# Designs tried in a protein design chat: VHH binders against tRNA(Met) cytidine acetyltransferase TmcA (tmcA). Part 33

Target 1, 213 residues: tRNA(Met) cytidine acetyltransferase TmcA (tmcA), of Nitrosococcus halophilus (d5c1k8r405to617)
Amino acid sequence: VAVERLDRDALVRDEATLSELFGLLVLAHYQTRPYDLRHLLDGPNLSVYVMRYRGHVVATALLAAEGGFVEETARGIWEGRTRPHGHLLPESLAAHLGLAQAPRLHCARIMRIAVHPAVQGQGLGTHLVDTIIRETGGEGLDYLGSSFGATVELLRFWERLDFLPVRLSVKRGATSGAHSAIVLHPLSSSGQALVKRARERFLVHLPHQLADP
Below, E stands for the ipSAE of ESMFold2; O stands for the ipSAE of OpenDDE; V2 stands for 0.75 times the mean of E and O plus 0.25 times the DockQ between their complexes.

## First folded at step 23 (VHH; framework vhh_7mjh_2)

Design x1 (from u2 with A105D; at its last look DockQ between E and O 0.01; V2 from the best seeds 0.00; counts 0 for: pae E 9.4 > 2, placed apart)
Fold by ESMFold2, look of step 23:
Structure x1 (fold): chain B 213 residues (1-213), chain A 120 residues (1-120)
Amino acid sequence: as target 1 above (213 residues)
Amino acid sequence: EVQLVESGGGLVQPGGSLRLSCAASGFRFSSYDMSWVRQAPGKGLEWIGRISSGGDTEYNPSLKSLVTISRDNSKNTLYLQMNSLRAEDTATYYCARDFTYEDFDLFDYWGQGTTVTVSS
């Protein structure tokens, strides 16, 4: 079972792959339509990785390119003057953790990972992310990250892959006691420095971030 | 460990009704959103609906009139009631533990599925 990055132009014409891809992806509350996911997949900053077995998609991951802002925009994000849509990692690191240089770095956010139920528990999600780490490390990105509703199982999954927690926060609009997490994995020397600083700030403020008001 | 086990599948006549169950263990069931998903032979996965930890339901618009999702937190059980079943409802039905966070959705655990066959 090999990981491949899909050609987006060919994917638009491949209804079988699209149908299987949509069926594996985790959907928003009211999103049940292939048209909505096709619109997401047409985004210029999106990458799609899949695993196939016997012609069927059995695992997938979606990545969004983020960051790479010029200094003036990065300062605006840090100061709260600018809130660019779709740049969750740079904004959180700059505005929430006070890491003013984070928006200058280039990163990718792993937005979705899905593995077919019949093949879960066989390390396919781990293999998929390991491949993504290797490929993006050769492409000039500084770090990878992900953001998700925090559970012990998800934190363990990411920590096994050497993604380090850097933030816990209360989920927007969620039930009481629910938290969100951000994890990072460095790819470059600048990314390593950023992740190290993010971890240092996280560990100093951890009791604060876990407190219920 | 987290486990989800579907049951209640089988052979049913067109026009019949069926209630599927999903027994959950290894986690605090009452704290999680849950979804039902199905896969017809030769087709992709189709999301049926979800129920929040608080009991609010959301359904695939194409299936809304045919299905009802409920949960019983005292029994750690998720239910799917299906009515007026048709041959095209023949599928393997899965329950899944569901997360939504802004623009990041993940079904992190799935059951093994239970098969429903609608035919004469």
Scores: ipSAE 0.011, ipTM 0.262, lowest interface PAE 9.4, mean pLDDT 77
Fold by OpenDDE, look of step 23:
Structure x1 (fold): chain B 213 residues (1-213), chain A 120 residues (1-120)
Amino acid sequence: as target 1 above (213 residues)
Amino acid sequence: EVQLVESGGGLVQPGGSLRLSCAASGFRFSSYDMSWVRQAPGKGLEWIGRISSGGDTEYNPSLKSLVTISRDNSKNTLYLQMNSLRAEDTATYYCARDFTYEDFDLFDYWGQGTTVTVSS
């Protein structure tokens, strides 16, 4: 089963593939709305990866390009004065971990990952993310990341892929009731430095954070 | 099909003013928040500001005094008024549709951009 990055324009015109993607993503993410997803998938800042089995999509990952802000905007984000939409990782790293230069680095956030129930547990998700790591690294990104409601299963999944937790929200999700987590994977030297600093700061604050009610 | 088409860019002298337009089609324009962003040559993306479906505006503090965002829902058009332009305002300007997905805001559609060059 090969990993394929889909052409956005072609995907918009491929109803069959879109239907399969919607099916997977809705199944994996109950809050996904097909109409919104269609528009989201057509966004220029998104990438779609799929794995096909016998011509059908059995796994998918959605990536959002984030970061790459100019210094002035990055400073505003760090200071909490500027909040551009669509850049969760840069904003969190800058605002929560105090990493002022984080918004200037280029990253991608794995927004969604879904594997068909019939083929789950076979390492397809791992293979998918591994491929994404290699490809995005080759494209010159500085780091990858993901944000999700923290569960033991999900944390282990990302840990196995060498993603490092750098943020755990104090507030629980209104719907999930879970704390949100941010995990990062460095791709460049700058990314390595960022992730290292993020990890260090996270670990310093974690004991205090865990002591909070 | 969703389309955003920016216009109004061009050459302007320092201290000059310029008004950019973004023509929207293919969706219920009046129901969406809209943003302006720009990218200078060789630099990263800079967020300029946003206007809600209701007309409420939010600006990058660094640019607030120089820009005004407005919209005309009857014309499906977004506007960016820029005053006192400087050389550093030279960039390609994009309009983007704001999209909230699971409590996270994205730009799900961008225009092709319109280039503004500020030079004597």
Scores: ipSAE 0.023, ipTM 0.348, lowest interface PAE 5.2, mean pLDDT 85
ESMFold2 (binder alone), look of step 23: mean pLDDT 84; pTM 0.835

Design x2 (from u2 with A105T; at its last look DockQ between E and O 0.04; V2 from the best seeds 0.00; counts 0 for: pae O 5.7 > 2, placed apart)
Fold by OpenDDE, look of step 23:
Structure x2 (fold): chain B 213 residues (1-213), chain A 120 residues (1-120)
Amino acid sequence: as target 1 above (213 residues)
Amino acid sequence: EVQLVESGGGLVQPGGSLRLSCAASGFRFSSYDMSWVRQAPGKGLEWIGRISSGGDTEYNPSLKSLVTISRDNSKNTLYLQMNSLRAEDTATYYCARDFTYEDFTLFDYWGQGTTVTVSS
């Protein structure tokens, strides 16, 4: 099964594929809403990857391009003066981990990943992410990341793909006290340096984070 | 062109009943399984149930007692009967066409949705 990167404009006009994509995301993500999906697809920096079986979408990943800010903006983000919408990883790394130069690097955030339940456990998700790593690296990105509600299963999934946890945060207002996690995968030498520093800081501060109510 | 159009949504009081319809066109309706899905405000989508081309039904266990799915192939119409409605049943309701393979099922077409508001 081959991984295909979809043209966004073509996808918007392809109701059949959109419907399948939506259906797949509904199966994988309980919180996915039609309105949210449409909003995501309207983003200028969105990339959509799919795997098809018998002509139908059975796996997908949604990526958002983030970062790449100039020094002044990066400094603003680090200082908390600037909050660019839709740049979750740069903002978190700069503001929460104190990595002032993080916003200057180019990255992609895997916003959604879904594999049809009937074909799960066959490594399609892994194959999909591996392809994304290769392609985004080839495009000159510095690192790849994802943010999600932390579960053992998801952490293991990303761990198997050599993504490193660099942040755990308690969801504000969540009754369950569930933590969100950020994981990173380096792509360039700059990305490697960033991820290394992020990981070091994470490990040092982790006991304090876990102690927060 | 395949088209699904939901209707019948509106405001209803708690304990009330409502029947939604989904008009299908552009395909051989009688040959396809159909599903109902809903989205509550601030929540994700929830599968309600399915009806096969042959009329066999399957329901979400959490909603089975409150919903009945039926179809009229002569009218190319899918129905969702809801009884004893509660505030938590407030949502936009969608019909979807099932595309079933031997090994899995996908929803390949969706309607625009019809909104149901349950409030006193």
Scores: ipSAE 0.025, ipTM 0.347, lowest interface PAE 5.7, mean pLDDT 86
Fold by ESMFold2, look of step 23:
Structure x2 (fold): chain B 213 residues (1-213), chain A 120 residues (1-120)
Amino acid sequence: as target 1 above (213 residues)
Amino acid sequence: EVQLVESGGGLVQPGGSLRLSCAASGFRFSSYDMSWVRQAPGKGLEWIGRISSGGDTEYNPSLKSLVTISRDNSKNTLYLQMNSLRAEDTATYYCARDFTYEDFTLFDYWGQGTTVTVSS
């Protein structure tokens, strides 16, 4: 099996391949039409990794590029004066963990991971993320991360990939103690320093985060 | 350890109805969101809908009038009721454990699927 970053132009002419990709990428969404996939991919900060086996798309991941702000904007985010749409990881690290330099770093947020059921249970999701780690490390990103509903299963999945928890918070709209989590994986020396500081702050503030309504 | 097993597929005539079941084991079923997904021959996966641990449902708008998802936590069973079946509903139907929250999505375990054929 081979993992590759999607070339959108090469897929436009192959409806069958596009249909396979769409089915994996947009699970749990309101629309499953191929036209809707093209609209999703028009987002300039999005990238898609695919795994192929014998010509079929069998696994995929969706990533959003975040961060890379100049110093003035990074200070605004840290101080809560600027709320950049679509930059979940930089905003959370700066505004919520107090890491004022985080928005200057470049990262990608892994949003969707899908493996076709016919090939499940073979570690392909883990293999896909491992490949993403290697490739993004060569592309000048400082860290990877993800934000998700905190379950034991997802925390273990990310821990096996050496993604470290750095924040727990109450789920948006929840009235109970249900939590969401942020995990990070460093790619550069600057990313390693950021993740180290994020972990230090996380461990100091962990009892408060667990107690939030 | 986690297992999901679909059943209830088979041959049905156009206009007919069918109820599929998904038996869950190896985890605390009542604590997890679940989805139904199908794949017609030669096509990609198509999400049908989900049911939360609390029983709230959400459906693919294209299928909303044809399907109902329910669960029985005392039996660790997920259900899909399908009505007014058409030839294009011929597919393999899967249940899956669903970890969707906001823009994050991962389905970590799927059943083997059950095949529904709609033909005269």
Scores: ipSAE 0.540, ipTM 0.806, lowest interface PAE 1.9, mean pLDDT 83
ESMFold2 (binder alone), look of step 23: mean pLDDT 84; pTM 0.840

Design x3 (from u2 with A105Q; at its last look DockQ between E and O 0.01; V2 from the best seeds 0.00; counts 0 for: pae O 10.0 > 2, placed apart)
Fold by OpenDDE, look of step 23:
Structure x3 (fold): chain B 213 residues (1-213), chain A 120 residues (1-120)
Amino acid sequence: as target 1 above (213 residues)
Amino acid sequence: EVQLVESGGGLVQPGGSLRLSCAASGFRFSSYDMSWVRQAPGKGLEWIGRISSGGDTEYNPSLKSLVTISRDNSKNTLYLQMNSLRAEDTATYYCARDFTYEDFQLFDYWGQGTTVTVSS
């Protein structure tokens, strides 16, 4: 089973593939809106990876390109005055962890990862993310990340892929009731520096966060 | 099919003003929040501001005094008024449709961009 990055233009015209993608994402993520997904996929800041088995999509990952802001915007984000939409990782790193230069680095956030129930537990998700790590690194990104409702299973999944937790929200999600977590994986030297710093700050603040109600 | 087409870019002298337009089609324009972003040559993206479907505006504080975003839903058009332009405002300007996803907004559609060059 090979990983494929889909051409957005071709995908928009491929109803069969879109339907399969929608199905997978809806199953994995209840909050995904199929109607909006079609439009979302045409965005220049998004990438879609799929794995096919016997011609059908059995796994998928959605990536959002984030960061890469000019210094002035990055400063505004760090100060909490500027909130460009759609850049979760840079904003969180800058505003919550105090990493002022984070918004200037280029990253991708794995927004969704879904594996067909019939083929779960076979390492497809791991293979998919591994491929994404290699490809995005080759493209010059500085780091990868993901944000999700923290569960033991998900934390272990990302840990196995060498993603490092750098944030755990104190507030619980309104719908899930779970604390949100952010995990990062460095890709470049700058990314390594950022992730290292993020991890350090996280570990210093974690005891305090855990003590908070 | 969703389409965003920017226009109004060009050469302008420092201190000048320029009004950019973004023609939207293929979707219910009045129901979506819209943003302007720009990218200077060799630099990263810079968010300029946003206007909600209801007309509420939010700006990059660094640019707030220089820009005004508006929309005409009857014409499916988004506008960016820029005043007192400087050389550093030279960039390609893009309009983007905002998409809410898990309490965060992404830009799910972008225009092709219109280039603004500020030079004496």
Scores: ipSAE 0.010, ipTM 0.240, lowest interface PAE 10.0, mean pLDDT 84
Fold by ESMFold2, look of step 23:
Structure x3 (fold): chain B 213 residues (1-213), chain A 120 residues (1-120)
Amino acid sequence: as target 1 above (213 residues)
Amino acid sequence: EVQLVESGGGLVQPGGSLRLSCAASGFRFSSYDMSWVRQAPGKGLEWIGRISSGGDTEYNPSLKSLVTISRDNSKNTLYLQMNSLRAEDTATYYCARDFTYEDFQLFDYWGQGTTVTVSS
């Protein structure tokens, strides 16, 4: 099996790959037509990684590039004056954890991971993320992250990949005790410093967060 | 330990109805969101819909009028009711444990699937 980052311009003309990608992403709020996926992928900050086996797409991940703001915009985010669309990790780290320089760093957020059921349970999702870590580290990003509805299963999945929790928020939903979580993986020395500070703030707050209903 | 087993597939005539079941074991079924997904021969996966732990449903807009998802937590069973079946509904139908939240999406366990054939 081989992992590759897809060329978005060529992808919009590749009906077979689009069809397999649509199926793997299981798009919950969109029609499954290839034209709709092409519109989704037109987002300039989105990247798609695929794993192929014998010509077929068997796993995929969808990433959003975030951060890289100039100082004035980074201060606005930290002060809570602006909320830039699609920059969840910089916003959370600056506005909620008080890390004022976080929006100046470059990161990618892993939004979706899918492995075809016929090949499940073989570590392909882990292999895909490991490849993403290596490629994004070589491309000069400072950190990776993800934001998700917290469960023990998802936290353990990310922990095995050396993604560390830095935020756990108590949310009111249909079931009591529902949480949201953010995990990070550092790539650069600046990213390591950021994740270290984020972890320190998380650990100070953790006993209180776990005690709340 | 986690196990999902679909059943109820088979041959059905066009215009007919069919109810699929997904038996869950090895986890606290009532605490998890669940999805149905299908794959027609030679096609990619197609999401059908989800049902939250609290019973709220969401459907693929192109299938919404044809399907109903329900759950019985006392039996640890997920259901898919399909009506007005057409030949294009011929597929393998899977249930999956669903960790979708906002723009994050992951299904961590899938059943082996049950096959539905719609033919005269």
Scores: ipSAE 0.474, ipTM 0.753, lowest interface PAE 2.4, mean pLDDT 83
ESMFold2 (binder alone), look of step 23: mean pLDDT 85; pTM 0.854

Design x4 (from u2 with F107W; at its last look DockQ between E and O 0.01; V2 from the best seeds 0.00; counts 0 for: pae O 8.8 > 2, placed apart)
Fold by OpenDDE, look of step 23:
Structure x4 (fold): chain B 213 residues (1-213), chain A 120 residues (1-120)
Amino acid sequence: as target 1 above (213 residues)
Amino acid sequence: EVQLVESGGGLVQPGGSLRLSCAASGFRFSSYDMSWVRQAPGKGLEWIGRISSGGDTEYNPSLKSLVTISRDNSKNTLYLQMNSLRAEDTATYYCARDFTYEDFALWDYWGQGTTVTVSS
């Protein structure tokens, strides 16, 4: 089973593939709306990776390009004055961990990852992310990340992929009741420095966060 | 198909003013928040501001005094008025459709951009 990055323009015209993608993503994420998903997938800042088995999509990952702001905007984000919306990782790193230069780095956030139930537990998700790490690194990104409701299973999944937790929200999700977590994977030297600093700051604050009601 | 087409860019002298337009089609324009963003040569993306479907505006504090965003839903057009332009305002300007997905917001559609050059 090979990993394929889909051409956005071709994908928009491929109803069969879109249908399968929608199916997987809706299955994995019940809050996904087909109309919004279609528009989301057509976004210029998004990348879609798929794995096919016997011609059908059995795994997918959605990536959103984030960061790359000019210094002035980055400073505004860090200070909490500028909220361009979207760029979850840069905003969180700058605002919550105090990493002022984080918004200037280029990253991709794995927004969604879904594996067909029939083929789950076979390492397809791991293989998918590994491929994404290699490809995005080759594209010159500084780091990868993901944000999700923290569960032991998900944390272990990302840990196995060498993603490092750098944030655990104090506020629990309204629906899930789970704390949200942010994990990062460095891709460049700048990314390495950022992730290292993020990790250090996270570990300093973690005991306090865990003590919060 | 969603389309955004910026226009109005060009050469302008420092201190000058310029009004950019963004023609939207292929979607219910009046239902979406819209943003302006720019990218200077060799630099990263800079958010300029947003206007909600209802007409409420939000600006980058660094640019607030220099820009005004408006929209005409009857014409499916987004506007960016820029005053007192400086050399550092030289950039390609893009209009973008705001998209909110759960707790994540992004610009899901962009125009091709219109270039503004501020030079004496």
Scores: ipSAE 0.013, ipTM 0.258, lowest interface PAE 8.8, mean pLDDT 84
Fold by ESMFold2, look of step 23:
Structure x4 (fold): chain B 213 residues (1-213), chain A 120 residues (1-120)
Amino acid sequence: as target 1 above (213 residues)
Amino acid sequence: EVQLVESGGGLVQPGGSLRLSCAASGFRFSSYDMSWVRQAPGKGLEWIGRISSGGDTEYNPSLKSLVTISRDNSKNTLYLQMNSLRAEDTATYYCARDFTYEDFALWDYWGQGTTVTVSS
């Protein structure tokens, strides 16, 4: 099996690959249609990684590029004056954890991981993320991250991939015991410094986030 | 070990109804959201819908009028009721443990699937 990053321009002409991607990517709650998915995947900030076996797409991951703001905008995000659409990780780190330099750094958020049921239980999801870590490290990104509903299973999945929790918050619309989480994985020396600082801030805020007044 | 086992598939006439079951074991079923997904021969996967641990449902809009998802937490069982079946509903039907939250999605365990054939 081989992992590859898909060329979005080539996907426009590849109905077979697009059909298999549509099947894997539509597993979420989205009202996703082929036209809508193709339109979204042509967005400049999205990247798709796939794993192929015998010419078929058997696993995929969807990533969103975030961050990379100039100083003025980064300060606005940190101060709470600016809320840029689609930049969940920079906003959370700056506005919620007080990390003023986070929006200056470049990152990718892993939004979706899907493995076809016929080949499940073979570590393909882990292999896919390991490849993403290696490739994005060479692309000048400072860190990777993800945001998800916190469960023991998901926290263990990310822990095995060396992603560290940096935030827990109450899930929207949930009971008092349910949380969401943000995890990070550093790629550059600046990313390492950011993740270390994020962990420090997380430990200061953690008792209050769990207490829910 | 987490296990999901679908059952209730088989041959059914067009216009008929069928109830699929998914028996869960190896985890606290009542604490997890679940999804049904199908794959017709030669086609990609198609999400049918999900049900939260508390019983709230959400459906693929193109299938909403045809299906109902329910769960019985005391029996660790997920159900899919399908009505007015058509030939295009011929597929393998899977249940899956669902970790969808906002724009994040991951399904970590799937059943082996049960096959439904709609034919005269």
Scores: ipSAE 0.399, ipTM 0.717, lowest interface PAE 3.0, mean pLDDT 81
ESMFold2 (binder alone), look of step 23: mean pLDDT 82; pTM 0.820

Design x5 (from u2 with F99L; at its last look DockQ between E and O 0.03; V2 from the best seeds 0.00; counts 0 for: pae O 5.5 > 2, placed apart)
Fold by OpenDDE, look of step 23:
Structure x5 (fold): chain B 213 residues (1-213), chain A 120 residues (1-120)
Amino acid sequence: as target 1 above (213 residues)
Amino acid sequence: EVQLVESGGGLVQPGGSLRLSCAASGFRFSSYDMSWVRQAPGKGLEWIGRISSGGDTEYNPSLKSLVTISRDNSKNTLYLQMNSLRAEDTATYYCARDLTYEDFALFDYWGQGTTVTVSS
């Protein structure tokens, strides 16, 4: 089963594929509003990957391109003066972990992963992410990441893929009731340095976070 | 259905001014924060600024002196006034519905974008 990156314009005109994506995302553990999917896909920073089996979409991943800010903007983010909404990873790394140069790096955030129930447990999700790592690395991104409600299963999933936890929110999500986690995977030398620093700082602060009620 | 449609882009000379519009439909426009974002060719996204449902504005400090964001709720329209345009302001400009989330999507809807080219 091959991984395909979809052309957004073509996808918008492909009702059949959109319908299948809709179905997968609705069935996924991620909260997705079907009403929003078409319009979300219109975003300039969104990429869609799919895996097809017998002509049907059986797995998908949604990625958001983030970061790539100029130094002044990055500084503003770090200082809390600038809030570029939609850039969750750069903002969190800069604001919460104090990594001032994080917003200057280019990354992608894996927003959603969904695998058809009929083919779950067969490593499709892993294969999908591995492909994404290879392709995005080749495109010159510095790192990948994801933000999600922390569960043992999801943490293990990302850990197996060599994603490193760098943040765990203290406040539980209003909808999920879970703590939010951020995991990162380096793609470039700059990304490696960033992730290393992020991990170090995370570990230093983790005891304090765990001590909070 | 939610729709955001930018307009007003085009070719402009350095030092010129341009006013972009974003027509919103399919939702209660007056209840949502809105943002402007741009993407220069071969560059990453850059946040320009936002305007709250109440009309409070926040800007990218690098662009604050050159841009003004406003809205007309009676017309369901978002505006971006740009002055003293430079070549580096060449980009596709997007409006987006701006949400405050702890996770996932903070901009849940985008327009198709309008392209601004600053050149002599």
Scores: ipSAE 0.036, ipTM 0.246, lowest interface PAE 5.5, mean pLDDT 85
Fold by ESMFold2, look of step 23:
Structure x5 (fold): chain B 213 residues (1-213), chain A 120 residues (1-120)
Amino acid sequence: as target 1 above (213 residues)
Amino acid sequence: EVQLVESGGGLVQPGGSLRLSCAASGFRFSSYDMSWVRQAPGKGLEWIGRISSGGDTEYNPSLKSLVTISRDNSKNTLYLQMNSLRAEDTATYYCARDLTYEDFALFDYWGQGTTVTVSS
């Protein structure tokens, strides 16, 4: 099984890969239309990783590059004056955890993970993220993260990959105890410092038995 | 262990109707959103729609007039009603536990699928 980051220019001529990729990526209920492949190919901050088996795309992950703001913008986000579109992790860490320097760091948010049902239950999602961690560790990123609706199974999935919870919040529109979670994985020394501070603030405001997976 | 088992597939004539079932076990069904997804021969996966734990539905716009998703939490069962079936609706139909929330999308457990063939 091989994991690769897609080359957008070569991909435009590969209809078979595009079709399989489109099917895996357009599994989202919050859109009124299927994901626009042109956005995938033209988006400057989006990356897609695929896992192939016998010539077929069997798993994929969609990543969004976030952060890297200059000091003035980072301060604005922390103060609540600026809401940059598509930068969920920097905004959450600065505005909600009070980590004013977080938007200056570079990160990638893992926003979709899909494994084809024919190969489910074989740890392919874990393998895909493990590969992403290794590859991004050699780049200029400070951390990885994800934001998702909290379930025991999903928190355990991230825990096994050494992604640490740093925030629990009430899901948007929920009236029950349903929560969303943010997890982080450090890549650089600056990322390690950020994740450490994020964990410390998270644990201060949450009963320890609820903060541990 | 989480299990999802689809049933109700088979041969149906064009213009006909069919109701698929998905029996869930090994988790608190009433607390999870669920989706139906299909794959026609030689094609990629196609999302059909979802139903929230509270019963709210959302559908693929291209299929919205043809399908209805419902659930019975007391029986741990998810349903897909399909009407006015066409040959292009021939596919394997899967139910899946849907963890999609805002920008994050993941279906973490899938059934083995049930095959629907629309043919004269």
Scores: ipSAE 0.324, ipTM 0.652, lowest interface PAE 3.7, mean pLDDT 81
ESMFold2 (binder alone), look of step 23: mean pLDDT 87; pTM 0.875

